# Miniprotein binders against q56419, part 115

Target 1, 326 residues: q56419
Amino acid sequence: MEGRTLEEVQEEVFKRHGVLVPKKELEDLAKALEEAGLLLTEKVEARLKEEEEKLKRERPMRLAGLSYPEGEREARAFLEAFRASYPGEGEEARVLLMPHLEPSRVPEVYGAALAALEKTPPPERIYLVGVAHRPLKEKAAALPVPFQTPFGPALPDLPALQALDALLPFELFNTPLAFREEHSLELPLFFLKGRFPEARVLPLLVARRSPELGEALKVVLRDFPGLLVLAVDLSHVGPRFGDTPLTRTLAEEARRRDLGFLERLAEGEPEAALAFLGANPTRIDGVEVVASLLPLLRERKGKVLAHRLDLEAPTLSAVGAGTLVL
Short names: E, the ipSAE of ESMFold2; O, the ipSAE of OpenDDE; V2, 0.75 times the mean of E and O plus 0.25 times the DockQ between their complexes.

## First folded at step 11 (miniprotein)

Design u4 (at its last look DockQ between E and O 0.59; V2 from the best seeds 0.00; counts 0 for: pae E 1.6 > 1.5)
Fold by ESMFold2, look of step 11:
Structure u4 (fold): chain B 326 residues (1-326), chain A 107 residues (1-107)
Amino acid sequence: as target 1 above (326 residues)
Amino acid sequence: TEEERRFEELFIEAWELLFLGYQSGNPEILRQAIELFKEALEIAKRTGDPEREAAVLASLALAYYELGDKEEARKYAREALRIAEEKGIEYVIWYARKLLEELERLG
């Protein structure tokens, strides 16, 4: 459990798992600064060790005041504004796929998730499965501590987490530092906690596909029923992601890939959804999560409520986001 | 010294925020990183440390590049290059030139 060094920070950036490839400009400067000794390894290690000790007790908000309001009153107004961005009705979800992209970029996609939650009986617990943007020591990880939100702490479901850990062939509580900055949990959690303030949470990350995780979760869900949330983004296209500048044809292909993936999931055919993507040429973010959770997605039919391929005009790139209920 | 420790804390935190801002695509996180880099820059100027000054300027150029602010990115890259050429800081020279070339391609 040693803390994170400069080299580990650089490796995390350059070893993005699943969808994203590190940007050369970031890699070049980080390597040069490490060689020059300007990113001091001992100071980084001490800071990371201090953060790791804090994470044994709680996971603080990292995006309050940045992606969502810090104050509870303002945060509730934000939820209402996002719900209003989606004029349609939701459907009850046993499984919800929602994004982790910056909420202001895809307001109606988050609004569709809120609409689905309106139709969903308050669950006792939420299995929140995000994408690890930092390396994990294993294929998947959890952090069994309260996650702070503007609506109060999201408390961990310790019995369910312990049951899950007991069923896996690896230690589930393996990489606390990976949760420190993990927006794929924090951003969806804001919306989930705001709607279900009394639900406990299983905060889970996937770095690499783990069939064992899906099989174990199927068993745990029988004894500890709850809402399963896949907090994933879809296509990543354009120069920020290693492509040529975004064109109409690339955007149309990304949208086609996103919707084809979601539609096959909605038909209860997650293997067909993965096969449809092949080598994943538009870098859909959710592939490793879906591949891990196949036993929970098979034969479960539902509906795509929303999709947006959101343009990043300054970088001539785009990211897809969707809302799917099963 | 105390100012050197403060510089190190700011620089490390700014880089961690830069990583988070890049990953999330959130411009407010990138602006927060920029604010910390600017504070670190003032320390480097006060302590008369041209390598640290040039390194922070290069980091600011990268942060503004990620934010999509080409004019600020060019400004900081050129200043980083000026100091680095005067003081022989080769990795900053190389990086600043590459970033300026990339910014020229974009417009």
Scores: ipSAE 0.348, ipTM 0.874, lowest interface PAE 1.6, mean pLDDT 87
Fold by OpenDDE base, look of step 11:
Structure u4 (fold): chain B 326 residues (1-326), chain A 107 residues (1-107)
Amino acid sequence: as target 1 above (326 residues)
Amino acid sequence: TEEERRFEELFIEAWELLFLGYQSGNPEILRQAIELFKEALEIAKRTGDPEREAAVLASLALAYYELGDKEEARKYAREALRIAEEKGIEYVIWYARKLLEELERLG
């Protein structure tokens, strides 16, 4: 690619494929492969076009049988087990921050989310805001189609999505391929659909901070009330993310940043939460989402229900996850 | 050819899984990616395409690296490098060397 840095290609690959290729190496290889035409052949393009056309109708499960059970009966047992992993009680949520990490890594954190949902009256609709791990054409995007789950399809709230689109300075319905494998929506949606089978969903992705999104959503929520869910992870530290192997010091720093971030959100001070992170040296995943939703988070007080820094032992890396209710 | 098409399909799917596994933190997804890469590797060998072979080997190295299997990662990275150097595949040379350096750094 004439004139693009490896970082730009990595970012593009990341954006396109929703993969933070943490290591310059993965990005470099992906870029190299792309440049060599191995990843972006005409055939690949044709396939992608076909997939894009399919996404006009529905978003199929990608992680069924991998991260959660495909069958409804097994899926219900899965939910129950995760709920059981959290010994505490939840609180009613108007805003729920929950992880999108592999559920098996942080079961009690998802359990805490389920506990909160138990105390939450069934919403008419769920605004599910995930992190775009693939590039988006715009700062944010939505996919206005049914998302398949073991509990049946999560149906989009088209009127609310249209209302949101009308208030944004960009086309909301962009980059459908970014949704195809986006786990930041699919994994939380499993739990949400399981608990609220009748709720419509607004599946939203944020790639870059969009103050416009938060302002627009604030308006839309007046006419289309619902549960706001931020599906975000916290710190990413260790070799997989460019650090040295996890040390006590690094883990303490990650926890400090995670908890400091969450506590400030719990106090209704999202700007303070962002400011606290500064340059975000531990790579908290949810920064752009929170930055986009400031108008909806201000002055809302809540509670941190759970937090975990989960060690991935084979790579000596760790990812933070938390559950926050507002 | 049908084999080339199959290779591309497998290679793309494997990379998608690699990214998904990396992002989600699910090692089983990485294992699935590895299986698809292995199938792609066999095709590349049969078709006699050293560039595809080197690319798959490098990809396997990365997948194993992400899975935390440093030994297999080194093995495949070295093989990728060997083929790439023989055939002058610069981007694979660069990547394989970088990965090997990282693997050396990690111990």
Scores: ipSAE 0.480, ipTM 0.789, lowest interface PAE 1.2, mean pLDDT 89
ESMFold2 (binder alone), look of step 11: mean pLDDT 88; pTM 0.884

Design u5 (at its last look DockQ between E and O 0.59; V2 from the best seeds 0.00; counts 0 for: pae E 9.7 > 1.5)
Fold by OpenDDE base, look of step 11:
Structure u5 (fold): chain B 326 residues (1-326), chain A 107 residues (1-107)
Amino acid sequence: as target 1 above (326 residues)
Amino acid sequence: TEEERRFEELFIEAWELLFLGYQSGNPEILRQAIELFKEALEIAKRTGDPEREAAVLASLALAYYELGDKEEARKYAREALRIAEEKGIEYVILYAERLLFELERLG
């Protein structure tokens, strides 16, 4: 784009959409390769079509053996280790905000989520709202199929999903391919399924703020009560995200924004939390999700259980993660 | 051909892993992407397809860049640029030049 730095473009895109967009370098090369026919061949299209058809039946694990163990026994040990990484006790959650960052980067934050889940009565269903890191056809989407986990499949709550779809001005069941590799659902789901094996799940993605989603969910929750989970990360700062290398000043600003955001949510003031971020210069990932769920977050008081700004040393970049219960 | 099919499969999977690794923040996923790109590179070399070779080299450069390995990123970006200049592959030239500039800027 004429006259803008890569960093400026990334920042603008993030500010506008509140989602982690790949670096311009990544996107530009991908696009060029697609245009050259190296990434989007007829064969690729056919494969994608086949994968889309498969996603009508189930969503397989993508990150098993990469981010978490594939085997159930090892997966249970994994959960226990993560729980042990958080020395505190949890609180009962009606709403849980937790990260979707690579678990090994922020173990105690996931541990805090597990601690909260220990104090939470088993829900009938979990509304799991993640961030769409790929484009969606609509502002939000759902995939109404079983999600595979080491603990068995997380089964969809079809009646609740249908009820939600009926209240939305757009087709909820859109862009199934966006779910294929979406870690913002898969990673938190591992922990949720491990703790609540019998809970049905509503896997939801938000690409853009949808006030309609929050209003619809508020209605649906009356007839279909459950745990609301916001699977969101916080600040994204440093060269990976278009900033200069992490400095004390930049880290302090990221922490300030993360904690200020979470604290205002904990006070039951989600609008104030969004307003506090302004243009979101540290690129808090969860903005569009929170903006979509305002009706469900208002006047709910809670507690911040954990926060971490995790340094990725090789890139001198950092990502914020937090756990909040309401 | 079978080799072309295999190349495409590897290249697509590697790019999927590249995106996933970038998004999730898991460097191991990026390492896996790199391994698949390396395999794709060998195929491209054997088949004598300079565009595919240059494309993979550029992709490797990016993967190493995302991993924070500036030295390897520079190495592959330079090689991508070399081949692309020799064969007139403009989009790789532009990308490799930009990446090299960025790598120089970052030190």
Scores: ipSAE 0.502, ipTM 0.804, lowest interface PAE 1.1, mean pLDDT 90
Fold by ESMFold2, look of step 11:
Structure u5 (fold): chain B 326 residues (1-326), chain A 107 residues (1-107)
Amino acid sequence: as target 1 above (326 residues)
Amino acid sequence: TEEERRFEELFIEAWELLFLGYQSGNPEILRQAIELFKEALEIAKRTGDPEREAAVLASLALAYYELGDKEEARKYAREALRIAEEKGIEYVILYAERLLFELERLG
């Protein structure tokens, strides 16, 4: 307890507060506040343990009233409004790539996802694969509990989740706290549950590429068929992400990389899509998910339905979002 | 002790919302974090705790910076710096100066 080094304090603040941001400034502030002796450690530990116990029973809505309405009537109207934001027709999806960016920033991209779901027979279950924004104890994780939505609880597919866990070289149910604030599952789930109210869900997060996850999912999907959803964003460019100021040239490069990535996925060539990005200079956050799921993406041809590189004018930065059907 | 407990709860929740708002790209969540930081600031002022006051002001500056409100970010960073320099709160001084430097580059 007493006599902890600054390095040990920093590691504990990271672990207990979960302050993971691209910017060093937030990490430095968290470290400085811990050094100030604000006596946060005991309360943070108790809070984290309490939250972890709650997450073993259910995952509550964190974004109701902020990103989407809490009431079911209002939520259905919201869903219809988003569909109307995309004037085109969808196509049946066996695999759907959709964003997890704030919906109001890319309404037609979410609308395109709804158009695809409109053409998709209701599945028994949805394999919802998001991007972990908090550290996981392993390369990937799941949370086998109901996720609350305005449309009722999204129930877990426990048999499919257990089958998946049994095929992995690590425990799949490994980091409940990472799900507490994970918008990459909650935001897409709002749209998915609204269109497929009877579907069960496998809520999955990828932190680092896991070839084992893709191979295991290929096996599980044969016995437990369903819709595979990659809930990922695309390029992240500009000063908020440690980049040069956003210029027309940088924005054009980000758009080109987003579309080139999506188009190669649409040709059934996920390895080529990853190779096209190289070192991923525009920070497409879908890379680790795609790299994990290669066996499920190979030779599946489809179509890019929508794309937007959304400008954050106040921060001079942008984030890309797209909808891809395979 | 009751006000100290309330301060700690507000500060912790506000920081968690700041992270969530930044990661999700949702400015309403960032504004909610700001509301909680402002409530914590009033407690720090009432209890006469300059270190807590300066820490919250620095946190508000960061929250407004993430929101893209450079004017408010500068305001709170300067106020944090003033108190921190007066009271010798080195970690706040370092942070506020870094944030003000970054804000001057952008503006």
Scores: ipSAE 0.006, ipTM 0.413, lowest interface PAE 9.7, mean pLDDT 84
ESMFold2 (binder alone), look of step 11: mean pLDDT 87; pTM 0.876

Design u6 (at its last look DockQ between E and O 0.65; V2 from the best seeds 0.00; counts 0 for: pae E 5.8 > 1.5)
Fold by ESMFold2, look of step 11:
Structure u6 (fold): chain B 326 residues (1-326), chain A 107 residues (1-107)
Amino acid sequence: as target 1 above (326 residues)
Amino acid sequence: TEEERRFEELFIEAWELLFLGYQSGNPEILRQAIELFKEALEIAKRTGDPEREAAVLASLALAYYELGDKEEARKYAREALRIAEEKGIEYVIRYAEELLFELERLG
């Protein structure tokens, strides 16, 4: 470890894991196990360093065989089944909002995204903006490497990424390990790569709202036109997320907030969409991405194609997912 | 030893899956974490290591809690607590008590 003590590495690992732990109980147990040495071994530190070095070359599939098929033939059948789950027609998208929730929980919402892509001319590149579930060193980050998929590697658009980095007041390529297990990029990318196999990708994460990111992307999109994808989920309600058990009243409020948010975005009014949510009491996770990307969302009118507040009956909790084209 | 090294590998892998399954909302990933924790539990029992046994039981309780299986969560939390109280493993005692409190709150 060049210039770092074991204490510094241990604290960094805990902060990464601890910040990603969504409940006090999970955080407390993880921290106690790290302090007891059961999670913070030299072997864990070596694995993380090794993974960081691998991520300088490529981002491998983490969810193949778990959330989607690993083989290309099965993966194509999977896409067809999801498209069939949405019987409607899509619309051409310049901006697409789609979920990153487990696909089997909201098949028609992903199917609506596929319907939109079906109507969308193949872009040269896709600006894929997800939500960081691990801490970033800055408000936003990118990883300029191929992301593996069952359809082959999704190649990075290096010139566009370099242009974006040059316009930001912080280093864009700042937290490679945050991408290692980031499902908010991997799950939507599976669908996007399956429909646009030749498109390059800008894999972006937002941890905290960054107006600078939106302004920079507006400039970059002029020279590097492409499809903008907001890969975000909506309400998170119920005991998994710190609420009382899910009641009909809480579910109705979550649905109302999801749809009100999406509808205001569809009117080209992203500031109104954010204001509608106030303190975000149902924990829509798209707010930081929308707040970052205001310049790209203003005055773009479109349509909400699908929405589902998906019930987790065993946990008495629910997560909202939607598909919006602009 | 080799069994102790295998325990650590399983326990760490299971925790990675637990975090991933929770974040992605995929219960199959949580079930895979549970299977790895169960394998780790068998090693802890064979090697007679009560701290590792209690830690795995507490981790299983959390995994079942996140899966929404209240009955299994209570079962493993109570067993973790029993061993931790017998052996004085304070961080497991506090965690198991907090989890059991949360399970009672949910009814």
Scores: ipSAE 0.051, ipTM 0.598, lowest interface PAE 5.8, mean pLDDT 86
Fold by OpenDDE base, look of step 11:
Structure u6 (fold): chain B 326 residues (1-326), chain A 107 residues (1-107)
Amino acid sequence: as target 1 above (326 residues)
Amino acid sequence: TEEERRFEELFIEAWELLFLGYQSGNPEILRQAIELFKEALEIAKRTGDPEREAAVLASLALAYYELGDKEEARKYAREALRIAEEKGIEYVIRYAEELLFELERLG
C-alpha cells in the first residue's frame, strides 16, 4: 500500500468489486480522519511497516475466536456442524465457488462446500482466489507464506507460486498488508484446511479483472494440478450498500441475479454469466474474480449446490452467497 | 505522550475492526470496534483534545449505524456534531450532519 490511505484502498475496492462501498459516509469520515492525521500518522506507518515485515514470515489468524473457534477440537466440531447444516450430498469439484461471508450467516452454503469437498479427492494444492477488500498495487496479488489455522498452518506452494509469478506481466508478490485481515481468504481457508490438511495453498487476491491471471493459471495448472477455489460472495443490497431497505422486489432481483450468474457458470458459460449482470446493480462481489479466471471456467459444467440471500435484520440489508461445483 | 500513543493505537485498531466487521458481515467484530472506540473516547476526554473526541464520537456513530443501532448512532452523531460545532471541526460537522440526515431518512 505505497502511499494509499485506508480510504483510498477501501474506496477502490468497493468501487471495483461493487462490494460494500462503505457508505459515502464511511469513506468520507475515514478520509477526513486520515487528512487530519488521526488514522495515518508516522507511528501508524511504522507499525504497518512492522506488520508488513511480519507478514513475510506468516499470516496469523485474525478471525479466530470471532468467526470460528481457535482451538482444534472446537474447530472440528464447528466443521461438522456446518456440514450437518446442508442436508444434501456434494459432487466432486475441480472448481469450487464458495462464499467468504461470515459463516454463521450462511451455514448451509458452507455446508454445501464441505459436502463437495467430501466428494473431492485430496488435492496436492489449492488455488484459493479471494476478493481484495483492500487496494492492491497490482490487479492481483499473492502472499507466499504460511497461513495460520486451527488445524495448523496452511503452507504455500512456493514452486507453483513462482511459476505463476513468472508468467504474469506484474509482480505477483505485492501488497502483503492487503492479506493481513482479508477474510475472503481466511474464512474459506478454515474449511479447506480442515478438510484437506495436507494440501498446499496458493492464496491469491483479485482487486480488478486480470485476464493475464487466468491465462497464467491455466498454464501453471498443467504442471501444478490442484483444486481451484473461488471465494466470492454474491449480491449486496440494502441500506448498508446504498439501497433502500430490503423489499420483496429488491430481494427477488438480487436472487435473480445471483442464480442467473451461478447457473450460467454451471453451464460452462462464464462470459454469459458476466454479461447477464451488466452494470452489476446488485453488486455481486465475485465479478472481478470470475472475469480473471475465464480460461479456467469455460466449458466446465457443474452444479449449483446452495444459495442464500441472507438478511441482516438490524440494517435491513442482505448479502447473497452460493456454492457451485465445476 | 503515552496517552496519545495509546489513543492512536486504539483508534486505528478500532477502525480496522470497523472495516473488517463491515466487510465480513460479523456484528461481533463491530462490537469489538465499539469497545475500542469507547476506550479511545475516554482517553480523548482525559487529554482534553476536542478534535480527537469529536472524531471518536463520529466513529462510534458510524459503528453503531453499521451495527443497525440507530438510536445509539444518533446519540453519538449528535454529540460529535455538538463538539465539532463548538470547536469548528468542519469535517466532523459535515459527516455528523450527513449521518444524522441518513438516520432520519431511514427512520
Scores: ipSAE 0.448, ipTM 0.774, lowest interface PAE 1.3, mean pLDDT 89
ESMFold2 (binder alone), look of step 11: mean pLDDT 87; pTM 0.875

Design u7 (at its last fold request DockQ between E and O 0.74; V2 from the best seeds 0.00; counts 0 for: pae E 2.5 > 1.5)
Fold by OpenDDE base, fold request of step 12:
Parts: C-alpha cells; sequence; structure tokens
Structure u7 (fold): chain B 326 residues (1-326), chain A 107 residues (1-107)
C-alpha cells in the first residue's frame, strides 16, 4: 500500500468488507492486515474486478442458506412462518418501514411487514431504500440489475431508475461493489419478492443524507408510482457497539429512542423524528435514509405495527427493529 | 504455491464472512468464518509462516469476540501475542494486547 493515504486504505478495506458501525476492534485489525498485504493482494483485486463486472449483469444471493432458504419451496414455507409469527392484521402501506436485521432475531417484526403487504395492492414497482454499510462514492447509489432471490430474480425498473438518475446532481449508478453483500437490500427483498413476484425493484442505498434523492424521487413517483420501502434498523446498544453491557436503563433508553422516532414518523413529522434523536446516542441505523426521504414522509400519517429490541445474549448487546406503515 | 493460494482464499473468504456476520447480526455466519480461519491456520502452521499464523490467530480471536465467546477469544489472542512477540510482528502485538485489555474490561 505504498503511497496510499490512510483514508484510501480505509475506504478499500471497507469497500471490500463493509462495516458501517466501525467496531474499533474489527476495523483496526482489518486495516492492519490490509497494510500488511494480507487482505488485499493482486489476486484479490483481480477477483473484485471480476465480481464488479458480474454485478453489471446480476446481483447473486449472498445470504441464501445462511439467513433464508435457497430453495423456493422452503423459502415459501419460511415466508409463511414469519407471517404467522405476527398475530395481528396489517394495514395498507404506501410507505413501509421495515428492518434489515437477521430475520431470525425479529421474526414478528418481519411478520408485521408481511401483514402490511397483504393489505397492500400489488405495486408495479418497489423503491427499496437500504442503508449502505459500505462506503459509497456518492451520497446514494443504485444497482440497475436483477437481484437473485429464491422466488426468481427481482428485475430492475430501468425506466424509473434512469428517470431518477437524470434528476440527481450526481451519478446514481456508482459503487457497484457496495451492493455485493449488502444485507439491507437482500433481506427485505426476500420478503418483498415473495409477496409481490411481479413487481419491479429500484434497489437504492444511502450512505449520507441526500435531500436531492427525496426531491428527485418525489418527481419520479408521479410518473412511476410504486411502494416506497425503507429498510432500516433502529438502536444498536451494548458492547458490540461500544457501550457497556445492556442494562434496564440502557434498554429503556433504546426503546424510548426507537418508539419516539417511529411515532413521530407515524404522525407525519419526519423532521421532528430526526430532531428527537439529536446526536443519536443509541445509534439508530435509519437516520440518513429518513433524512434523505423527508419530502416523501411529510404529512403522511400511519401506524407502528411492531417493535422489538432484540437481545443478543452472548454479547449482552441489543438491536432495535420496527415496522411502520404510512 | 498452491498452499499459499489456498491460504489466501480461505483467509479472505473468512474475513468476508466475518464482516457479513457482524453486519447482519447472524452468528452462524461468524461460525462459518471461524471454520475457514481454522483451516487457514492449519495451512499457516504447515508452511511455517509465523506472520500468517499470527494474523489468523488474531482474526480468530476477533471472531470469537464478536460471537461473545470471551474464553476462546482470550485463548487465541494470547496465542497470537506469543507468536507475534517471538517473531517481532508489531501490528499483531499491538492488536492482541488491546483486544486482551478489552476482554478483561468486559469480564
Amino acid sequence: as target 1 above (326 residues)
Amino acid sequence: TEEERRFEELFIEAWELLFLGYQSGNPEILRQAIELFKEALEIAKRTGDPEREAAVLASLALAYYELGDKEEARKYAREALRIAEEKGIEYVIAYAKRLLLELERLG
């Protein structure tokens, strides 16, 4: 890595391995190993280039067999089980906020999302906005290729994607490698594709707040109507995220932040939701996504269908997840 | 060599899984990463490359740390530190010491 800045090295490590919440322990070792030439070799670079070229054609599954079944029959059974885990009924969604956390950790929250989708007429297209856990070259990005799922490929809406690109002050189709393993798109897409097999998809990632994205999408949605999905998690607290072990006080604060955020969104006050978080001490994941989509969230009233703060007992850490319809 | 190539493949794939497991919150992915690191470790031992061995040991320590297995994390961190100190691998020394301190802090 002779001649590269520390920032460039960091970007390369993160581009390849993508961690948003830089657990210092993970980031520091990755950087050190990269500097030692153990994580980025000429061969790895060549492989990454090949993978980038493949991403021009399709985005393969990364979490099949890990987070969800690869086979269609098993995947359908999986979907039904998740729906069954939520005992309530859903509501029609024009905007759906749902998690991207490992589904097995918060099954009823995904179940609530499925319940909402049951009450939603099949959209022509789905605007799926996830969180970039890897650095992007721009504030936001899209990958205009089929995403593989057990239910068949989720096909991109190319006309709508092109219309969006034309309205943005930056190139939308940037950083394809950031999509390679991005679970914030893949996990929600499993459920969305399973419910709406004919819907086209606009897979979008947000790394930093982009007001331009929300304004552009507002225009695009007029000509290309569809379901807007925010795939975001909520609070991240405990040792895995730099806190002390989960206590009652810390859990109460996380819940307060999560619910306060979701409730203000449900009232159609996204700016108030962001302001409520302040410095975001419990590390709500979806802040940059919401900040980018303000024009689409304003004055929309809805309902919080589910919330869970899921404890990972071995690490005494917890992640918040919620489902909101607007 | 073929063994060096295999080591590189395993080590990189293991790190990819480590990141993916950390990000997604799926511990099974971390377990898979650990298995690949263990295979890489055996190769490093056979080839007699102390830097690769120390690097894998540190990576294993981190993976177990992310799983919440503090005992195994400490074990591998101490082993990484030992080899790194014997061979003068400074970045592993620094990391292993820091990780051990963090593990002590967490109890």
Scores: ipSAE 0.773, ipTM 0.940, lowest interface PAE 0.6, mean pLDDT 91
Fold by ESMFold2, fold request of step 12:
Structure u7 (fold): chain B 326 residues (1-326), chain A 107 residues (1-107)
Amino acid sequence: as target 1 above (326 residues)
Amino acid sequence: TEEERRFEELFIEAWELLFLGYQSGNPEILRQAIELFKEALEIAKRTGDPEREAAVLASLALAYYELGDKEEARKYAREALRIAEEKGIEYVIAYAKRLLLELERLG
């Protein structure tokens, strides 16, 4: 902090520790409002401290009524509608890659995940690995509490989480506030809990690649077998993400990068998948998760079931989503 | 005061929805943020608080920009700029000008 403004330090920390850098227009206004005292008031700080205490006991639904129905009956119908959006058959998954993008934008991609789950024996537990959209204190984090869903609470697998924490060189449970708004866990969990209501969950976030996490998970999965889910999105292109307006060329490049990434993962070659992306010019947000989980992805062959690059005509932007079984 | 508490509640929740809608890619969440910003705007107008009014107008411009509604984004950015220039609210002036330039680039 050697003579730098608070804003400069906050920007560096947010950029270094976030997986997706917010659009400059959003970031600039948010920072200016913070400095003016309009976003981080004492009342807001007190509320966040109270929310942090509540998150040590449970994680409430944030997106019920926004992204999925609140009631169980309606939620069941919602699941079945998504399954119907994908006419194909699934394959058994030991590892599942699925999106966390708003489900209504990519219904067949979530439907493909449901098709895979139909072919998958009910696991005792699900290792749900999402992408942190807020800074974590460490490279990765977990929240060992029930996550509320319309299908009842998704209970944490406390023994497996404890074993994981014991193997890591950092504190796994030290960023509960990062989970408060985290859709990359909540949206996939809706689908997973709906299909596997008895499975316990290890809700995990990755902010920055952590080889230690992958090695620890390999050990924990041996003793606590379960389904590994990578809840990640693919390319993010266009002005919403700091690019020029989407062109046909940029869209085709994003599709090519999404599919090239997924196909290399499907060949059991996660290092080749990362190398294929290079500087990651289309901002595939699965990169840090895949880079963390290399030991769990090597030599594991599978199939890409679905992909969509969802075009946002009003914003001249697009986001990619896919379903991969290994 | 009660008005100050209500403004703060609306403005902060609207910003939380704005972040969430942006990150999840859900335009309905962005529209809900806009409705809360509009309620907050009415409070700022009633209380005669030009910084809060300008801040909400800039936030509305941003929310419509994220939705891709360039027409509404320009409208609110220009109004934010007008008030901010009148009252000397420099960070809103800078932001609104930048956003208007970006909107021109997009056509």
Scores: ipSAE 0.535, ipTM 0.851, lowest interface PAE 2.5, mean pLDDT 89
ESMFold2, look of step 11: ipSAE 0.000; ipTM 0.464
ESMFold2 (binder alone), look of step 11: mean pLDDT 88; pTM 0.886
OpenDDE base, look of step 11: ipSAE 0.770; ipTM 0.931
ESMFold2, fold request of step 12: ipSAE 0.282, 0.467; ipTM 0.864, 0.819
ESMFold2 (binder alone), fold request of step 12: mean pLDDT 87, 87, 87; pTM 0.879, 0.879, 0.880
OpenDDE base, fold request of step 12: ipSAE 0.773, 0.773; ipTM 0.941, 0.940

